# VH-VL binders against q9nrl2r1430to1533, part 138

Target 1, 104 residues: q9nrl2r1430to1533
Amino acid sequence: GGVHELSAFEQLVVELVRHDDSWPFLKLVSKIQVPDYYDIIKKPIALNIIREKVNKCEYKLASEFIDDIELMFSNCFEYNPRNTSEAKAGTRLQAFFHIQAQKL
Short names: E, the ipSAE of ESMFold2; O, the ipSAE of OpenDDE; V2, 0.75 times the mean of E and O plus 0.25 times the DockQ between their complexes.

## First folded at step 9 (VH-VL)

Design k161 (framework fv_ficlatuzumab; at its last look DockQ between E and O 0.94; V2 from the best seeds 0.78)
Fold by ESMFold2, look of step 9:
Structure k161 (fold): chain C 104 residues (1-104), chain A 123 residues (1-123), chain B 107 residues (1-107)
Amino acid sequence: as target 1 above (104 residues)
Amino acid sequence: QVQLVQPGAEVKKPGTSVKLSCKASGYTFTHYWMHWVRQAPGQGLEWIGEINPRGGTTNYNQKFQGRATLTVDKSTSTAYMELSSLRSEDTAVYYCARGTEYYSKPGLYFDYWGQGTLLTVSS
Amino acid sequence: DIVMTQSPDSLAMSLGERVTLNCKASQSVSSYVSWYQQKPGQSPKLLIYGASNRATGVPDRFSGSGSATDFTLTISSVQAEDVADYHCQQYYSYPYTFGQGTKLEIK
């Protein structure tokens, strides 16, 4: 809702970007590098897109922001098998996000 | 320009620990993943684990989980690998190797390697 | 663990011959394969990453190809300096694994 929530969303996105495990999530997956990705993932999203939505005040509720972050992780786990570096990074970053989100 | 410098040799007894060093120079230490790989005499290469010097995140080969510990000292641009409960089958050359940038898939390539430390574990 | 199986185990070639080294993954690794050259007594040196991209300073005679499970390193015209062990490595999933190596010698 208000200004304090939007500032908190931006701060949380900054913390996610700074985390070591953010590398799979910084930008949308390249179709050239991963040609089958968009055949499998129907609602692609990444931290740069979420950050832009925060900057444009597109989130009216904290739940909408949280849903986009969780969609980002869900896409990672849907596309990437559990033992890939992407999935391991996603697991740790998601755990970090859950801790940070409770402190908003 | 890029250099990874390791001590030449270490000799240890079974049941002890060793902490191997890898001094990096010629690049920004915190911007690249660091990997550890070993090679027993006359044998193939075996990946031990990786560390992101930026925030200290580690991933280990499960074979070494609980025995290997990867750390860094950012102030000296030095990576360390500690291996505990040493056995004779741990005798090998241990390499550090630079991985990719912190924002990329970490194992994409190992483009610079140290000369290796020969660890000998014997009674 | 994904097993990377190289073939042949060793070979001896005449100078100038075309050499093909094979690496097979026990399951799909997409294109996440790298190739390393290791000369006797030396550390490994990166040749190819992403299955087909030559690393900086690697001669044009080296090329890589493949995807999913079958990967090939080709030396179009082997030189005396190419005497080495060659290792493939997958970095798709943990633990990263290397093939057992192929030893290339000159007749």
Scores: ipSAE 0.620, ipTM 0.894, lowest interface PAE 1.8, mean pLDDT 93
Fold by OpenDDE, look of step 9:
Structure k161 (fold): chain C 104 residues (1-104), chain A 123 residues (1-123), chain B 107 residues (1-107)
Amino acid sequence: as target 1 above (104 residues)
Amino acid sequence: QVQLVQPGAEVKKPGTSVKLSCKASGYTFTHYWMHWVRQAPGQGLEWIGEINPRGGTTNYNQKFQGRATLTVDKSTSTAYMELSSLRSEDTAVYYCARGTEYYSKPGLYFDYWGQGTLLTVSS
Amino acid sequence: DIVMTQSPDSLAMSLGERVTLNCKASQSVSSYVSWYQQKPGQSPKLLIYGASNRATGVPDRFSGSGSATDFTLTISSVQAEDVADYHCQQYYSYPYTFGQGTKLEIK
């Protein structure tokens, strides 16, 4: 992608991180705190990882960037029941992302 | 030191509304979730809801069926809980309680509590 | 909603005795349980979070254990200042719920 696309990805990540519902997604889940997480989730990802990929220009297409973000949410909903704080946060943040992604 | 200051008491009639305040100090107000918990006389604790003062995101106990509204005033570091359509069963001590940091799972713990406001609902 | 059931409802112990308070969840809450102490006429005070982590400033005689559905708060040697109501709470799912409380008195 071009410089403009990279800037757009970077800005979107910034907005996601600043969102109230970003707390489940800022960093990878701790195996100490959630011992069985990585037995269930095979492709862990978080906003800090996605941000680093953006900074390293690893995303050549918007679809690649979107796929990682969607994976992040998919992992959340796979592991967390619907009435958990993680799932509730994920639902709202994903909705926000979908709106912002229209600008890409 | 962290302090959460609440008014001592409120008296309301059934069917009316009340807006309780919780003034925070001693920490960055927007960096921590704020929770509301009530305790009826001689009863256990009941969680009402939570708010992130940073952006205003809220989660509620569905038991209140939209009667509870949590808000904040960042300029005064004050959290508010409005409860409408009051009934006698709403008589209780209402606590505000500081939760975890905004970048952490809410509900993990409530480490600081206000002294509580006694709400009496009676005709 | 997840129901937290504490036992016993009340107990009276002698100074220096070991106190065991129980909390049972109606379904698994993993280790997402906190314990609070509420002295007469006061606000609750955090004792334990994450089932077994002691909050800052909490005396060593307090400890928490358990997982899934069965949780325990233990006072290794009860002191006079420990007279209070004790509440367990789950934060696994909404709504967060508390037990009905256990009243601890000293004989």
Scores: ipSAE 0.832, ipTM 0.933, lowest interface PAE 0.6, mean pLDDT 96
ESMFold2 (binder alone), look of step 9: mean pLDDT 93; pTM 0.949

Design k162 (framework fv_ficlatuzumab; at its last look DockQ between E and O 0.93; V2 from the best seeds 0.68)
Fold by OpenDDE, look of step 9:
Structure k162 (fold): chain C 104 residues (1-104), chain A 123 residues (1-123), chain B 107 residues (1-107)
Amino acid sequence: as target 1 above (104 residues)
Amino acid sequence: QVQLVQPGAEVKKPGTSVKLSCKASGYTFTSYWMHWVRQAPGQGLEWIGEINPRGGTTNYNQKFQGRATLTVDKSTSTAYMELSSLRSEDTAVYYCARGTEYYSKPGLYFDYWGQGTLLTVSS
Amino acid sequence: DIVMTQSPDSLAMSLGERVTLNCKASQSVTSYVSWYQQKPGQSPKLLIYGASNRATGVPDRFSGSGSATDFTLTISSVQAEDVADYHCQQYYSYPYTFGQGTKLEIK
């Protein structure tokens, strides 16, 4: 991607991390804390991983970046029931992301 | 040391509103979720809601949705709970309680509690 | 809402005896359970979180166990200062809910 796109991705990740509802997504889920997580979620991802990919310029298209973010949310909703704090946080953060992503 | 200071008591008429305060000290106010829990006389504990003082995000018990409003004043490290349309059943001790850090699951534990405010709703 | 049911409602024990308090969830809450001690006229105090993790400063005689729907708080040797109400709480889903409490007294 171009310099402008890279900067936009970086800024968006920063905003996602700083969001109140980022706590479920900051790093990969601990297998110790959630023993069955990786039996269910086959493509784990988190904001720290996405940030690293951005820093390494691994995203050539905005769609690739968006796909990883959406995967992150998809994993959350797949594992967590709707009325859990994780799912509620994910719902709000995803809505925020969708608004911010329009600027990409 | 961590302290959550609440007023001792409030007396209100049915149909009115009350805004309870909880002043935090001894820690970084914006770094921890703040919860509100009430306890009717001789009864168990009931969770009302939570707020992230950092950005103001809230989650409520549906039982109180639309009637309870949680806010914070960062400049004074004070959390507030406003409860409207008061009824006699709202008579209880209302606690503020510090939850987990802002970057973790909010309901994991409540490690510090205020002394509680006794709200009496009577005509 | 997830209902947490504690048992017994109350019990009286002799000093030094083993105390077992139970908490049953109406559905699985995995290990997302905390226990609190509330002495007369005081605010609740955190004892256990994550079903089995003892909070800082909590005496070794307190222990928590269980998963899914059945949870237990155990006092290996009850002391006079343990007279209190004990509350279990789930934080698996909203709203967070507490049991009705168990009152522990000393004979």
Scores: ipSAE 0.594, ipTM 0.886, lowest interface PAE 1.1, mean pLDDT 95
Fold by ESMFold2, look of step 9:
Structure k162 (fold): chain C 104 residues (1-104), chain A 123 residues (1-123), chain B 107 residues (1-107)
Amino acid sequence: as target 1 above (104 residues)
Amino acid sequence: QVQLVQPGAEVKKPGTSVKLSCKASGYTFTSYWMHWVRQAPGQGLEWIGEINPRGGTTNYNQKFQGRATLTVDKSTSTAYMELSSLRSEDTAVYYCARGTEYYSKPGLYFDYWGQGTLLTVSS
Amino acid sequence: DIVMTQSPDSLAMSLGERVTLNCKASQSVTSYVSWYQQKPGQSPKLLIYGASNRATGVPDRFSGSGSATDFTLTISSVQAEDVADYHCQQYYSYPYTFGQGTKLEIK
């Protein structure tokens, strides 16, 4: 068949989800498992939510999409010390994101 | 039936390298983190590092950074740990241990362990 | 590195007694603690993860509790097969670290 174009935002989210280091970011942090998370992080966001916002065409500018992705990483670094598995995953996935985002 | 099979023993001289193997069976090898842990004679357990077999991502105990190298061979479901510049204090039993699913926090649990390889480093 | 300190170093118990093993972290690890049993000459076996979740196949007599820095493994009625070293471990931050162990014997 012919080529079916995917939105650039959706393609980027798919690449992030496939990465080994996506595991802390796939869904919102569980309040049951991490009771104090939402006392500290006031604007929670995760890849499943960002993907849904892309599906609903809620991003009007690329900057809005980029801001949500960067918020996701900044939340990770705000809550998690440098030596945690979450922070190391965040550092590597953010670097990957910056490389992929240059292609927009 | 999950199994992690390791060779029983290795003997090496100081200054050399060793590559220890861990053959996994009874589960989908690429779906779980793999960890390496050692236990020196009369000592506690010491975590060396972890690898995600899916994409090869590794995290190391900084004590072993630069000396330890974790790899996998997906085609044989085998994890490897290479330790270089061996010294006598590296004498220990080295375990491989299965971690959590690739989509979870990797250190949450080590639910299956190999029987361990006794590495002896002596002059 | 986060130091995990276990107490007591060893103990001897009669069959059927209640055993309490303690593990203290040098800083908060939230609830990211697991417990392992290591019988003589064997590799470790997972008992508890997330401070209080019993692993599959672990008898009901084993339970875990605690948060932040203070953690406890309890054996409600000790049995002969429980002779082992017991290790706590934190997985909050790298490197993951184990306590020095507690040796349990039967009198």
Scores: ipSAE 0.603, ipTM 0.877, lowest interface PAE 1.8, mean pLDDT 92
ESMFold2 (binder alone), look of step 9: mean pLDDT 93; pTM 0.947

Design k163 (framework fv_ficlatuzumab; at its last look DockQ between E and O 0.96; V2 from the best seeds 0.80)
Fold by ESMFold2, look of step 9:
Structure k163 (fold): chain C 104 residues (1-104), chain A 123 residues (1-123), chain B 107 residues (1-107)
Amino acid sequence: as target 1 above (104 residues)
Amino acid sequence: QVQLVQPGAEVKKPGTSVKLSCKASGYTFTSYWMHWVRQAPGQGLEWIGEINPRGGTTNYNQKFQGRATLTVDKSTSTAYMELSSLRSEDTAVYYCARGTEYYQKPGLYFDYWGQGTLLTVSS
Amino acid sequence: DIVMTQSPDSLAMSLGERVTLNCKASQSVSSYVSWYQQKPGQSPKLLIYGASNRATGVPDRFSGSGSATDFTLTISSVQAEDVADYHCQQYYSYPYTFGQGTKLEIK
């Protein structure tokens, strides 16, 4: 959408990146370090990719932006068991995101 | 030179609380996870929890949930662990240990350890 | 909790011998295992992380291997300064847990 929506997307992504629990989501999972990840996760996405899409104005609707963020979390929960540090981080960051997304 | 400085010993009575300190120097304190690990005399190592000094996010071993509280003071680069309702079984050496940078899996490695504080809990 | 079981509990070796220490997880921990050396009266020191990656400053005689549930730490030619307790640790899931340790002595 407009300038205000793009600014809001930028601000939200910055807040997500700054959150302590962003570490599993900063960049795409390495195939070398996690060989089976892409056998399980078919639509990978990460905050650096979402941030680039915001910078390039690729989101036309707030729903498209929200869908990418939620896909990021659903990938985390699909690949990672509940007791892993990744899944715990995802749960808290998603809760934080839901609070911040009310401002969109 | 990375250093984690802990007091050598603390003596406490059962039923009280203790707040153990870990003063960090030689690196950017807020860039690394901090962990706490204890070792009872003649026993193995037991992970207590971790804290991200940047925003204060904590994860605890459920055994210590409700008794242990991890905090930091960014202005003094000091991590703290408070343990409440002490009992004789809490007698152990308590280590602070630096984890990975904030953007990595926190338990990947503990590369620098304090020398530990011997906590003795006895009447 | 994931139980990490080390074997043997203790061993005595001659200088220069090859030492293999074992660590078994009660369920898969992927490759999320680290090894620590603890000399008498000292705090632990990181040797290996990610099952096989040697930490900075650790001599080449130390190596790690394994995945899923079975992990090993190998010392290719044991030295006098290697007398210590050795601990494996999983960081796959909470709570992180350590094995009970293996005590290495020189005979």
Scores: ipSAE 0.649, ipTM 0.899, lowest interface PAE 1.5, mean pLDDT 93
Fold by OpenDDE, look of step 9:
Structure k163 (fold): chain C 104 residues (1-104), chain A 123 residues (1-123), chain B 107 residues (1-107)
Amino acid sequence: as target 1 above (104 residues)
Amino acid sequence: QVQLVQPGAEVKKPGTSVKLSCKASGYTFTSYWMHWVRQAPGQGLEWIGEINPRGGTTNYNQKFQGRATLTVDKSTSTAYMELSSLRSEDTAVYYCARGTEYYQKPGLYFDYWGQGTLLTVSS
Amino acid sequence: DIVMTQSPDSLAMSLGERVTLNCKASQSVSSYVSWYQQKPGQSPKLLIYGASNRATGVPDRFSGSGSATDFTLTISSVQAEDVADYHCQQYYSYPYTFGQGTKLEIK
């Protein structure tokens, strides 16, 4: 990816973080607060990790970046029932992401 | 100090609408979820919905979906709950209550409450 | 919706006695339960969140315990100022729901 793609990834992450529904995704889930989370979710990821990868230019393709974002949402929906606040937030944020990702 | 100020009472006819206000002060209004909870006379508490004043995101109790509308005015740090198609069963004290910060799980706790507005719906 | 059932509906205790209030969820809510105290003519006040975390300023005599479906609010030594209605609440899933409340009085 070129400079343009990197900038686009950065901007998209910023927009995701600023979104009202980003709260479940800002950082990795706390094992203290959710003791069984990591027994279920084997590839944990969060926006702060994705942001760091962007800053380190670890994404060479847009598809790699998108895959990590989708993994983040997948983890949320795998662990959280549909009517939880986490799942509701994830649903809205993912929809927002899909719209923004079309610009990549 | 954190304060949530609500009008004392409202009286409405069935079928009409009411818009209740909640004036917040003593904290950054846009940094905390705002919840609405009502309590019918002699009854328990019932959650109506929540709003993130930062971006305006809302979640509603399905019981009130389509009938309750939560909004905020950032310039005045005021939260609003509009309830339409009022019926006698809507008679209750309506509370606004501050929730968690915008980056936290909503619903965890309601740490500050308004004094409540008594809504009376009668013909 | 998740139903929260409190027991007893009411109780009268003597000063200094241990008080136990129960809250049962119709399905597992993990530890996502909060407790509120509501004195006559007042708004609810937060006591416990996350099933066992005491809110700021809450006296040590108040404690919360439980997980999944069974939760308890305990007052180790009830005081006169503890006369109130007590409400449990789940925030595991929408809609957030409250118990019907327990009325605590002093003999």
Scores: ipSAE 0.843, ipTM 0.935, lowest interface PAE 0.6, mean pLDDT 96
ESMFold2 (binder alone), look of step 9: mean pLDDT 93; pTM 0.948

Design k164 (framework fv_ficlatuzumab; at its last look DockQ between E and O 0.98; V2 from the best seeds 0.82)
Fold by OpenDDE, look of step 9:
Structure k164 (fold): chain C 104 residues (1-104), chain A 123 residues (1-123), chain B 107 residues (1-107)
Amino acid sequence: as target 1 above (104 residues)
Amino acid sequence: QVQLVQPGAEVKKPGTSVKLSCKASGYTFTHYWMHWVRQAPGQGLEWIGEINPRGGTTNYNQKFQGRATLTVDKSTSTAYMELSSLRSEDTAVYYCARGTEWYSKPGLYFDYWGQGTLLTVSS
Amino acid sequence: DIVMTQSPDSLAMSLGERVTLNCKASQSVSSYVSWYQQKPGQSPKLLIYGASNRATGVPDRFSGSGSATDFTLTISSVQAEDVADYHCQQYYSYPYTFGQGTKLEIK
């Protein structure tokens, strides 16, 4: 990816973090608070990790960036029932992401 | 110190609407979820909904079937709850309560409460 | 909706006695339970969150325990100022729901 794509990824991550529904995704889930999380989720990821990968220019294609974001949401929906606050937040944030991702 | 100030009482007739206010002070208003909880006379607590004052995102108890609307005025650090199509069963003390930070799971706790507004719905 | 059932509905205890209040969820809520104290004519006050974490300023005679469906609020030595209604609440899923409350009085 070029400089333009990198800037677009950075901006999108900023917008995701600032979103009201970002709270489940800002950092990795605490094993202390959720002891069984990592027994279920095998590829944990969060916005801070994705942001770091963007900053390190680890994404060469937009599809790679999108895949990590989708993984983040997939993990949320796999672990959380649909009527939980996490799942509700994830649903809205994912919808927002899909709209913004079309601009990439 | 954190304060949530609510009007003392409201009296309404069935079928009308009411908009209750909750003025926050002593903290950054946009950094915490705001919740609304009511308590009918002699009854337990009932959660109505929550709002993130930062961006205005809301979640509601479906029991109210869209009758409740939560809003905020960031310029005055005031949260509002509008309840329409009022009925006698809506008679209760309505509390606003500060929740967790915007970057935390909502509902974890309500650490500060307003003194409550007594809403009386009667013909 | 998840139903929170408290027991007993009311109890009267002597000063200094150990008080145990129970809260049962209709389904597992993990440890996502909070407890509130509501004195007569006042708004609720946070006591416990996350089933066992004591809120700031809460006396150490108050403690919470439990997981999944069964939760307990304990007062190791009840004081006169503890006369109040006590409410449990789950925040595992929407809508957040409260128990019907337990009324604690002093003999």
Scores: ipSAE 0.870, ipTM 0.944, lowest interface PAE 0.5, mean pLDDT 96
Fold by ESMFold2, look of step 9:
Structure k164 (fold): chain C 104 residues (1-104), chain A 123 residues (1-123), chain B 107 residues (1-107)
Amino acid sequence: as target 1 above (104 residues)
Amino acid sequence: QVQLVQPGAEVKKPGTSVKLSCKASGYTFTHYWMHWVRQAPGQGLEWIGEINPRGGTTNYNQKFQGRATLTVDKSTSTAYMELSSLRSEDTAVYYCARGTEWYSKPGLYFDYWGQGTLLTVSS
Amino acid sequence: DIVMTQSPDSLAMSLGERVTLNCKASQSVSSYVSWYQQKPGQSPKLLIYGASNRATGVPDRFSGSGSATDFTLTISSVQAEDVADYHCQQYYSYPYTFGQGTKLEIK
């Protein structure tokens, strides 16, 4: 809803992007580089897409914003085995997100 | 001109520790992952770990976790690898190597390597 | 840990011959394989990344191919300066691992 809530979503996305472990989540996975990704992941999403949705005021509730962020992590863990660099980054970034999201 | 400068040799006794340095120049230090790799005499290459100088995030080969510590000093563009509880089997050449950009998968390639530090661990 | 097994362990080739070096992963590593050349007494030098992408400054005679578990490095016409150890490496999952190497010599 209000401008303070939208500013909070933007601030949280900025903090996620700045984190060292954001690298797997900055933009959508390349089909050229990862040909089978979209055969497995049916609801792709990334931080640049989420940030765009915040800028366009597409989130009506904090839960909708949180759902997209959690979908992003869920996709990571579904596609990537836990010993990959992507999964390790996702685990740490998700933990950081949960701490920051308490401010919503 | 990218350079990674390491001291040539170190000699240590078993049970002690060593802190190896890697001075980077010719690029923006905080924009690239840094890796450490060792090679025992006549043997293959063994990855030790990586550090993101941007925020200090590290990932280690489990074999070295608890003994190896990777750090950076951003003000001097220097990466460090400390190895504790040294054993004779730690005798090897230790390389630092520049990885990919911070926004890319680490380990994708190591495009610039230091000349290596020969660590000898003996009584 | 993913084991990278190279073959042959060593070989001796005549100048101008085609050389094929093999690298097999103990499980799928997608295309996340790089190849390094290490000349005697030197640090490794990147040749190939992403299974098939030639690093800048690497001569056209070097090429890489493969996916999943089976990878090759090909030297189309071997030169005297190609005497070296060649290492494959996977970066799919931790820890990153190297093959034991293939030593290339000229007859």
Scores: ipSAE 0.666, ipTM 0.903, lowest interface PAE 1.6, mean pLDDT 93
ESMFold2 (binder alone), look of step 9: mean pLDDT 93; pTM 0.946

